# Designs tried in a protein design chat: VH-VL binders against o27280. Part 192

Target 1, 266 residues: o27280
Amino acid sequence: MDSMNVPEVLEIKRIVEESESVKTFIFSWDFRREVRPGQFVMVWDFRDEKPMSVSLIDPVRSEIGISIRRVGEFTDRVHGLSEGDLLGIRGPYGRGFELMGRDILLVGGGIGMAPLAALADEATARGMRVDALVAARTADELLFLDRLEAAGVNISTCTDDGSCGFKGFAHERLLTLEENHDMAAVCGPEPMMFQVMRILDERDVPAQLSLERYMKCAVGICGQCCLDDTGFRVCAEGPVFWSQELSRVREFGRYRRDPAGRRVPW
Short names: E, the ipSAE of ESMFold2; O, the ipSAE of OpenDDE; V2, 0.75 times the mean of E and O plus 0.25 times the DockQ between their complexes.

## First folded at step 8 (VH-VL)

Design ka4 (framework fv_marstacimab; at its last look DockQ between E and O 0.88; V2 from the best seeds 0.71)
Fold by OpenDDE, look of step 8:
Structure ka4 (fold): chain C 266 residues (1-266), chain A 118 residues (1-118), chain B 112 residues (1-112)
Amino acid sequence: as target 1 above (266 residues)
Amino acid sequence: EVQLLESGGGLVQPGGSLRLSCAASGFTFRSYSMSWVRQAPGKGLEWVSAISGSGGRTYYADSVKGRFTISRDNSKNTLYLQMNSLRAEDTAVYYCARTDWYGSFDYWGQGTMVTVSS
Amino acid sequence: QSVLTQPPSVSGAPGQRVTISCTGSSSNIGAGYDVHWYQQLPGTAPKLLIYENTNRPSGVPDRFSGSKSGTSASLAITGLQAEDEADYYCQSYDSSLSGSKVFGGGTKLTVL
């Protein structure tokens, strides 16, 4: 068995308050174990385990960051932790983003900005021009703005209530922006991603999208995260998919399966 | 430093043709849409035409459709405006302008004067 | 005649606050398209002053500010200075004109 599948108990080095509901937990990381933007890790609080996106990759400091939104019992417990406390981390898993071209568009919604923030760092480090459309319900839920700005990313914001930037949804804002990109990376609520993908397709912009599904094993064995008709396992073949791949996925933007395997509409 | 330098302006008869050029430097040319904006003497600004970074998409004001052609050579960092069937009302200073992601013109050239007169 | 309507002129004394309005419609500003502002000093090319409704490019003093509401936008200049005497243009996008970028008619600002 691969040692990667055994949770490593790590100490929380720092906690960054990203918003009222989102915290980034920083850990020391041995970069002999490679990690890419778009990949996820399984976080273990010694009671339960959940997949979480890697939002920070810092080889200089030998650190990674995991951003977690407070949404349930597990995340409530994790959010109650302090610096110096311990968590189990196994991974990374899944297919991450690929960078291509010179100009990249990032479109993120809510916690979906987590993997995109890591991607932004890599892209800017490579000398790419990065434009980021950051969406949230309200201004106080917009994530990583200062971090992105510091990295040299051009930012456009979108909020449902208009409290910051464009009033409306990400796909609506996208229609009002210039179209000079070699590729796009998208992550957020699936209905958002579905609409954004359609626009990008119309604009002939190659796009990668990161899906979220209920995961149990993270290693492609249990099948809990399988996508209908294709058999794609989000944890193995994803979570990052090209738009051409997702065009074959009937359920994309329409429904997902809950822990019991039932179809649940978005 | 971003620089845009227009050339090709001059005096031309009605019905004549003229080709404007804009030499760009100080930035990755292909990454930006470019536009031509003109200003008649003593008048306001008028958007004329735009072209995407790759050159795959072009846009024109109704006033110049069918007569003007915008193009670019990314290997030469140069923007062009071919103007045919020129009219007196086309007399203006023509500015080359870089378009940012938000659709604003963040850099302008000094402009080149085009005079259409008999 | 311009798609976006500006007052032809405004004036103010040094140190005063002046405001320049830009009135659009449901097919441009009202459709959610951003408004940008340009300053054109006499005998010079326009310069970007405000982008995306409220943002200042590097080098633009904070006494310049932009706002947008409904179908209109506004440029405010506080602490008016002699060097602010110029023409000011608003610019947006209009979906009804075959996807054209559009300018206001321009406003001449005189510093008294």
Scores: ipSAE 0.773, ipTM 0.899, lowest interface PAE 0.6, mean pLDDT 95
Fold by ESMFold2, look of step 8:
Structure ka4 (fold): chain C 266 residues (1-266), chain A 118 residues (1-118), chain B 112 residues (1-112)
Amino acid sequence: as target 1 above (266 residues)
Amino acid sequence: EVQLLESGGGLVQPGGSLRLSCAASGFTFRSYSMSWVRQAPGKGLEWVSAISGSGGRTYYADSVKGRFTISRDNSKNTLYLQMNSLRAEDTAVYYCARTDWYGSFDYWGQGTMVTVSS
Amino acid sequence: QSVLTQPPSVSGAPGQRVTISCTGSSSNIGAGYDVHWYQQLPGTAPKLLIYENTNRPSGVPDRFSGSKSGTSASLAITGLQAEDEADYYCQSYDSSLSGSKVFGGGTKLTVL
C-alpha cells in the first residue's frame, strides 16, 4: 500500500471556465497511477494544500481535470493562475465509487457534481442508463449540464431560487421523479446528502455518498479526517461511503470540524 | 426501436375477469416504470395503474383499487393487468405506456379493447 | 370530474396560432409538478408532444411549444396545419399519498 507523500509539481495544461465561480484545471497524467471517480487529490499552491475531487479522467489524452470553486483565500489564489503555471498534486487517495447494475442515479449539489461528472462518463461508457439530478442555489451555478447531456445523461435540475428547473431542494425534487435505479451516487452539501440518503434508504436504493472532512496527511495516519463514533477515516476508508456505513455515524448531517478539531454546525 | 404490444382484451360479463398483457421490446424493460392508461369510447384518457421497474411499488387509481392488480415479469419483458369484478364503466381501450424518469408517457402501445356488457 | 381542466374544444384557421390551456390546483401544477402534453390523432394511440413543461421530443416540430405558470399550463401551436386536427391532453402528478398521474379532460382542436 504505497502512498504519495510529496506533491508532484505539474503544469496547468488548460483551464475550463465552468461558471463564474468554478474552474476546471487540466493536467497531463501518467495513468500508471490509476484514478477512479470519487477519489481525491491534494492540490498544493506552494503555501497551502487542499483536497479536491477529480472531475475528468481521460486516459486517451493522458489528462485529468480538477474542478475548484472559488470560496476562500486558497481557491482565490488558484483561480488567479493561468495556463502554464504550476501546482503540486499528490494522490490519488481514497476509495472511489463502485458501479453496479444498469441504472444509476446521480444527485449532486454545487461543486459536488465534479466527481459525479467523472462517474457519469464511466457509467455511460459501460452502457449504463444515467439519470442526474443537478442542484444549485441559482441557475448560473448549475454545473456540467452540457457535458452530461453530450454523454447521454438524462438531466433534471433544481435551484433554491427557482431560476431553473424545480424550485426547491434536491430531496424535494427527488420525491417527484421515478425511482427505477440499481444504485445512487450522491455528492454535495452534507445537509442535502443526509436528506437524499433518507429517501434512498426508504426506497431500498443502495447509495454511495462522498464526504468532505478536514485532511492533513491524506493516507490515514494523522487521524484528522476521522468520523465520530466509528473511527472511519475519510481519506482511507472513504471519501465514498455506502449509506449503510454512514447510518452509524452521528456527526453526518449534524456538524463538521474545523482545522483545530472543534465542532462547527452546518 | 421501442415497441409495446397489448393483448388479452375481449367481451366479458359484469363481475367477470380478464388479464391483459403487454409485450415490451427495444429497451431495457426493468429500467422503466410502466402504466396502464384507458380510454372509454369517445372519452378522454384515464390513468389506471403503474408499477416501478423492479415491481416493488404499485399504484392504482381510486376507481380500480381492490379490483385490479398490476404486475410484471422482467425475465419475459411483460407487463400484466389482472382485472377482477369488472363493471360496465371499465369498458375502454387499455393502453400500455412506458413512463420515463420525468413521469411522462413517452411510448404507447396500440391498445386492446375491453368490453363489459351483458 | 377531471383534476386538470382543459377547454373542450378550440379552433383556428390554417397558419394561425392557437393556445390550449390546462388548469390545475395547489396539489398538482401549483405544487411544482411538471406538465406533459399528448397529441391523439383520430383512430390512433396518444403520442408524447411536450414533456417537462417545455421540452419537445425528437421529431416534434418547433411550432409546438409549452409553458407553465402558477397553477396553469399552456400548449401553443403556431402556423396551424390541417394535420394538427386532433385531441390534446395535458398530464401531471397529483400529490395524493398514492402518487397519482392525472390527465386533463382533453381538447379537440378543429382546423377550419
Scores: ipSAE 0.601, ipTM 0.804, lowest interface PAE 1.8, mean pLDDT 89
ESMFold2 (binder alone), look of step 8: mean pLDDT 93; pTM 0.946
ESMFold2, look of step 11: ipSAE 0.599; ipTM 0.811
ESMFold2 (binder alone), look of step 11: mean pLDDT 92; pTM 0.944
OpenDDE, look of step 11: ipSAE 0.712; ipTM 0.883

Design ya1 (framework fv_marstacimab; at its last look DockQ between E and O 0.01; V2 from the best seeds 0.00; counts 0 for: pae O 13.3 > 2, placed apart)
Fold by ESMFold2, look of step 8:
Structure ya1 (fold): chain C 266 residues (1-266), chain A 118 residues (1-118), chain B 112 residues (1-112)
Amino acid sequence: as target 1 above (266 residues)
Amino acid sequence: EVQLLESGGGLVQPGGSLRLSCAASGFTFRSYAMSWVRQAPGKGLEWVSAISGRGGSTYYADSVKGRFTISRDNSKNTLYLQMNSLRAEDTAVYYCARKSHYGSFDYWGQGTMVTVSS
Amino acid sequence: QSVLTQPPSVSGAPGQRVTISCTGSSSNIGAGYDVHWYQQLPGTAPKLLIYGNTNRPSGVPDRFSGSKSGTSASLAITGLQAEDEADYYCQSYDSSLSGSKVFGGGTKLTVL
């Protein structure tokens, strides 16, 4: 139970179809294992194991939810599962978001809204004012809008194709928002996060950003999630970093590494 | 339209304390981060401190960290700088400045002079 | 020492073009942060002259222009006039410093 590095086989209690490409898998969870927004779990389908962000944290119903976008062979197999099927879960791992102040801006791109939806629930439960900038390529890929609205979040949308809200990128929409916040939380494609981070830095808005890197062990031993020039491991020192911590990371926004450790462009 | 008016400057002895105020008008004060920027006689501009629009986050230059405290009262549209343990090198004109959403200081007050001398 | 380096002075005759440089590093201008420019007339508070590298606020003559390339920025003044005699400061953000908001050391422009 308190063996965070030992996978537990759990039954899928409920599946929510968030879009054509995104499903949320809900499990019963014993909250003696504390879970914080921004932490992740390793999901095992009995063949492969991948990190996934927690999108729902509900201690009242003893439930967690994990949102998974269909992007490849592993996620295709998981999307083919039904309620009652089994998945292995180990975790949670990593450093979650830290809330401060009285208001927060959430900036999420695509599936990056998943951990931010969990954060929004905690922020609103604390009585914070929450604004969310929700970005996607198209209107049908905007995630969690009804859930955010029900929580009392003030939503702005943007889509690359202009099918909903502002036409353009999240950082372009951010320049048109006239409010200054106590903090921000950012998750999405790394090029988007880099541009958003620069704007937030200039506005004197402290930002926490959630990075994605290749992971294998998730407990900080194998080094596969390391960031250049700092030795930070995304699974141990992150995945959530303050913008000041990322100023020491040469690769952020510039390139990524493949599973073999080879440098590749974004 | 936008106006920023600093007050509270004056002569103070080394080790003393002083509280600066900046009265804001002509804009929605709580929507903007605010800064103090100082200029020693015959010298350039030096950023001192910043505070978020709702007051939940504060920043300080290393030269004043631990000695100065920035605060705001959004019900009174007023920015403050509490300056403790003052030193001769703190002698400067102190400006209240508004941070635009493009990251510039788009409006400045006229400044208030602080002199630290015996 | 300023993290943004400006020449301490420049001069020009009326009608000429002058350029004021602002040299930064990979942690500020080179990281893609914007550069803003301020004019300070003698005995007055600074006034925003250029924001976001190239944009002029309302009321700033179009003979003032800004540019940015690599780790450096420039302010150009064409058709120099006597009233342009002032101190000029560049300003940016530096991600490596706790003092994060950085000004150049200032440039005194003298109109001959």
Scores: ipSAE 0.485, ipTM 0.780, lowest interface PAE 2.8, mean pLDDT 88
Fold by OpenDDE, look of step 8:
Structure ya1 (fold): chain C 266 residues (1-266), chain A 118 residues (1-118), chain B 112 residues (1-112)
Amino acid sequence: as target 1 above (266 residues)
Amino acid sequence: EVQLLESGGGLVQPGGSLRLSCAASGFTFRSYAMSWVRQAPGKGLEWVSAISGRGGSTYYADSVKGRFTISRDNSKNTLYLQMNSLRAEDTAVYYCARKSHYGSFDYWGQGTMVTVSS
Amino acid sequence: QSVLTQPPSVSGAPGQRVTISCTGSSSNIGAGYDVHWYQQLPGTAPKLLIYGNTNRPSGVPDRFSGSKSGTSASLAITGLQAEDEADYYCQSYDSSLSGSKVFGGGTKLTVL
């Protein structure tokens, strides 16, 4: 077992309130340990452990950020923490995003913007033109807008209730946007990703999508995050997949496995 | 040192308009969301409006929605509040407040008084 | 009237401990949103006193402390001093009011 599999106890350096339900926890990071956008870490609050995407990668400040949405008991406890408090972090794990071409489209929904924000930083640093479609249920749930804007990202917003930007869903807004991107990166609710992928395929835009599944070990051993028919392990072969890979995954956009291993429809 | 200085307050007739300004200094203005909070004489604090760091998102209390417009000029480090269709109940000291990265209002101006009266 | 309910007034003698409650609901404090506290001295603008439920900004004495449980929050002041006489406001977020920041009605603290 590699040293990376042992949680490192890290002090929360600072906390950024991204929205009323999302906080970004900043940690000092030794960048001798490589980390890429799209990879995740296992966050341990000394009671439970959950996979979280890396949303900030800053080699200059020697920091990483982990954005966490309050959705349950674990995240509720984590959201109760303050600057200076401790968390266990192990990783990073999984396959991150790859960048190709000159023009990239990011499509994110809700907390799905977390890994995409990190990807945006890398893309812009490479001199790529970045368009981002940022979707959420309401304006209050739109994430990283100021950060993306500061990075030079061209932002289009979409909200279910129309409180900000396009009123509707991400795939509907996408239909109204230009089709000239060299690649796309997508992360958000799986039904959204499914529809977005279909559109991108029709446009012949190569796409990468980040999946969420129940992960327990993060090292491809327990099989809890296996995708039906393919045997892909989201923690090992993913969480980032190319669209052509996901086309082989029957369950994609249709159902997922809960902690008990039962099929749960979207 | 962080400083916020409101201006533009005064006496106005019901139905009239007024534009408030808040000059900010001592911090990177564009990195912080800003808010207006008002306090009627002898009453408590009421959140009025907020705007994101780059101005891409704006928020309003129901009591002022459709009448007030929040904006900012980051090149001038200035926050604005355009108030239209003013009512008597809008009479208050209006404070400019910086939203911290923790979601609190960590710095406040001294406020500017707005009086709506016939 | 206010979404967050505070007692209109509290009082204490110098050196005593006083507490100010802030009662919310399932759509604000009970939803897990942070509570912040502000001190407003007579004739002055509010000042941040507690942020993120329990944290003190620089310059705020450790006599001031915040806590949160369930649908309520509390500000405690130990070793009460004459200079603590002020209005105190709690503040949070309410998801049922279209993303509005919400304040308590305020509590006037009198030092006897």
Scores: ipSAE 0.000, ipTM 0.496, lowest interface PAE 13.3, mean pLDDT 93
ESMFold2 (binder alone), look of step 8: mean pLDDT 93; pTM 0.945

Design ya2 (framework fv_marstacimab; at its last look DockQ between E and O 0.01; V2 from the best seeds 0.00; counts 0 for: pae E 11.6 > 2, placed apart)
Fold by OpenDDE, look of step 8:
Structure ya2 (fold): chain C 266 residues (1-266), chain A 118 residues (1-118), chain B 112 residues (1-112)
Amino acid sequence: as target 1 above (266 residues)
Amino acid sequence: EVQLLESGGGLVQPGGSLRLSCAASGFTFRDYAMSWVRQAPGKGLEWVSAISGRGGSTYYADSVKGRFTISRDNSKNTLYLQMNSLRAEDTAVYYCARTSHYGSFDYWGQGTMVTVSS
Amino acid sequence: QSVLTQPPSVSGAPGQRVTISCTGSSSNIGAGYDVHWYQQLPGTAPKLLIYGNTNRPSGVPDRFSGSKSGTSASLAITGLQAEDEADYYCQSYDSSLSGSKVFGGGTKLTVL
């Protein structure tokens, strides 16, 4: 058994309040175990374990950040933690994003911006031009704007209620943008990603999309995150997929499996 | 034993260019971020630049942005610093340093002297 | 000039206790970033002395200790010895300088 499958107990070094419902937990990280944007870790609060995307990768500070949205009992407990408290972290797992070209478009919705923020840091460090379409329901749910701006990212915002930027959905805003990019990275609600992917395909822009599914083992054994027809395991073959891979996945944008394995429509 | 050995220092005219190298041994080179730190004669330490283990991310102090380029060849266990548009204030001993998982510099080379003078 | 402020010099007699302060701000030490300390003997490269605020690398005597509180850190040396005469630098991270590693101005320790 690989040592990476044993949770390492880490101290919360800092907590950044990103929004009312999202916090970023910062940990010291031994980069002998390198992590890539788009990969995830399993967070263990000594009671339960959940997959979380890495939102910050800083080899200079030797830190990683994990952004967590408060959505249930587990995340509620984690949000109650303070600096100095302990969490178990195992990983990283999954396939991360690949960077190609000179110009990249990031399209993120809500907490989906977490892995994209990490990708933005790497892209800008490589000297790439980064455009980011950041979407949320409301202005106060837009994530990482200051961080992205500081990194030199060109930001376009979109909110459902029009409280900030374009009023509407991410795919609607995307239709108003005429510029093409060498590649795109997408993460957010699956219905959003589905629509965005269609537009990008039409424009012949290579795209990578990060999926969310119920994960239990994170190592491709239990099959709880298996996608119908293809047999892709989100934790092993993903969570980042190319658009051509997802085109083979019938359930994408249509339904997911719940913890009981039942189909749940989006 | 971890060893870092800098080379490439010397005398250069203002506006000139110089390329520093740092040969690393005694550890898995690609697993560690590396940095350049410089020290002007009789002055303190100044962080210059850093690069991630696999070279995907680079970082620069404001004083050298746009002029210096950090890179690495993990197949050769070598760190580089390309210095362009050199100025008198760039005169310093340049140290190669390994970044620990705590963010500290746990190993240093002996440094190489760079003198920018007309 | 330096983001982190150190006294230019400190002195002590053999066997005494000396303390070197490192004063930062809310964007570095006060932001929760770790402080590290380095010893630089005359004519040599710096050596890591303290990492992660309080930890000693192998080979560093327990006479050396680090502490951190608020926006400041401190290096304490007990049982001062002649060989301790050197320059000492604190180091941290500053988020306001485009994410930079930052050093103190250095402190020259003289053993009387």
Scores: ipSAE 0.018, ipTM 0.546, lowest interface PAE 6.9, mean pLDDT 93
Fold by ESMFold2, look of step 8:
Structure ya2 (fold): chain C 266 residues (1-266), chain A 118 residues (1-118), chain B 112 residues (1-112)
Amino acid sequence: as target 1 above (266 residues)
Amino acid sequence: EVQLLESGGGLVQPGGSLRLSCAASGFTFRDYAMSWVRQAPGKGLEWVSAISGRGGSTYYADSVKGRFTISRDNSKNTLYLQMNSLRAEDTAVYYCARTSHYGSFDYWGQGTMVTVSS
Amino acid sequence: QSVLTQPPSVSGAPGQRVTISCTGSSSNIGAGYDVHWYQQLPGTAPKLLIYGNTNRPSGVPDRFSGSKSGTSASLAITGLQAEDEADYYCQSYDSSLSGSKVFGGGTKLTVL
C-alpha cells in the first residue's frame, strides 16, 4: 500500500509461458512490502490498470510472479511484452489466505490456480499435506501441474471434456475425494466456487474462497468492488473470504458486474 | 448510532494554518475510508480529501494539494485535516464524511466553519 | 466549476413528478462508476438519498428513485411534497482527476 497510490515501475525480469493463454511475469520485489498468498496487485501498462493475483512469492530470491490470462485488450497488450519491458505495480492489497491444521485441500479452476499455487508453496514449506483439485475446460488449460507435483502436492484433475482426469465439474469430482481435510482454499469461476462451497459447508470443512470483482482504486473508496447486500469490499475485506462470510452475500454465485458496473447473470 | 463530530473551525488570516478533527463513533473506524467535503457559503459541495481505512493511501483535490494533509489515528477513532497556507477561497463549512463500501458518503458530521479573511 | 453537470433548478407542484439530471463523461459515469444522490435541506448537512445508482437507504421513501445510462444519471421524485424543497447533488468518482470523488453543481428543487 502506497500513501500516494502511485504504481512502482518495475522491469519484467522473466516470463514463464504456463499455457497458450497464460503467462507468468516475474519481478524483483522488496519484501519490506510483505506479500501473502491470496493478495493481489494492480498492474499498470501505462494505459490501463487491472488487478492480478500473485502466483509466486519468493522472499529468498526477492521475486514475485504474477500470472495473467489473455482475455482482452489489456491482457493482450501485456502478453505482447518481453523481458526487460516495464510495468507499473502497486500493492499488495487485500486479505490473503490463512493456513490452519495439517491437511489442506486446494480447489482451483483455470487461472484461479494462480493464488493457490502460491499457497501450496507456503503450505508444503510448513510441512502440511496438500491435496489439490485442478480443474479446467480442457487438458491444455490445466495450470501449474508440474510445479505442484514438484512441491509434493497430491494432484487430482478434472476437465469438462474429459481430456484429462475426471470428466465433469470440479464439485462433482470433489464428491469422490476424501472428506477429512482441516481446511480448504478455493479460487476459480464463481459458479464453480459456489457449488464447491456448499459441499465443503455440508462437510463442516472450514473454507476460504477468493473472489474477483472489477476494481479501480483497490483501497476501498470508489465502490467498484462492493458485494451486494453486505457491502463487503473485495479489495478490503477480501479477496479471500471465509465461507461463512460468503453465505451472507446474495450476489455470490448468482450474478456478476461488468466493467460498466451493471449486474449480469453468470 | 454512527456519529461524526467535527471540531477546530474558526477565523484565520490568509496564509495561516488550522487543524480540523473529526471524532468517530458507532462503527469500526479502521474499516472505512473517510473524506473531507467542503461547502463555501451559498455554493455547492466540493470534495477535498480522502484517506483509506488503514491510512496507507491519501487523495487530494487539485485545489488543496500541497497545502492540506489528511491523516487518521485509528487508536483514537479520529480523522484530521491539517490546512496550511490558507486562502480566502478555502472559506467553507468542512464536513467529515464516511465513505460507504459502495463509494457513497453515507454519514456526515454537522460541519465546522472555517473563515479565511483579513 | 463542477465535473458533473446538473440543472441549476427544477420545480413542480405537489403530487407531481420531477427529474433531476446529472451529466458526466467517459472518465466518471461513462467508465462505470456508480452515481449517488444527496438531499440537503436548508441549514443542514447533506443526507444520502440514493446510492449505487438505484438503492435507497433505510428511511428514504420509494417515491425517490435513481437511474443511470451512458454518461448520465437521473433522480426522479414522484408524489412531490413540500418538504422535498431542497438542494440535490449527484456524486461519482473520476479516475482522470487522480482518483477524485466528484459532485454535481447542485439543483434547487422548488415545490410550487
Scores: ipSAE 0.006, ipTM 0.533, lowest interface PAE 11.6, mean pLDDT 86
ESMFold2 (binder alone), look of step 8: mean pLDDT 93; pTM 0.947

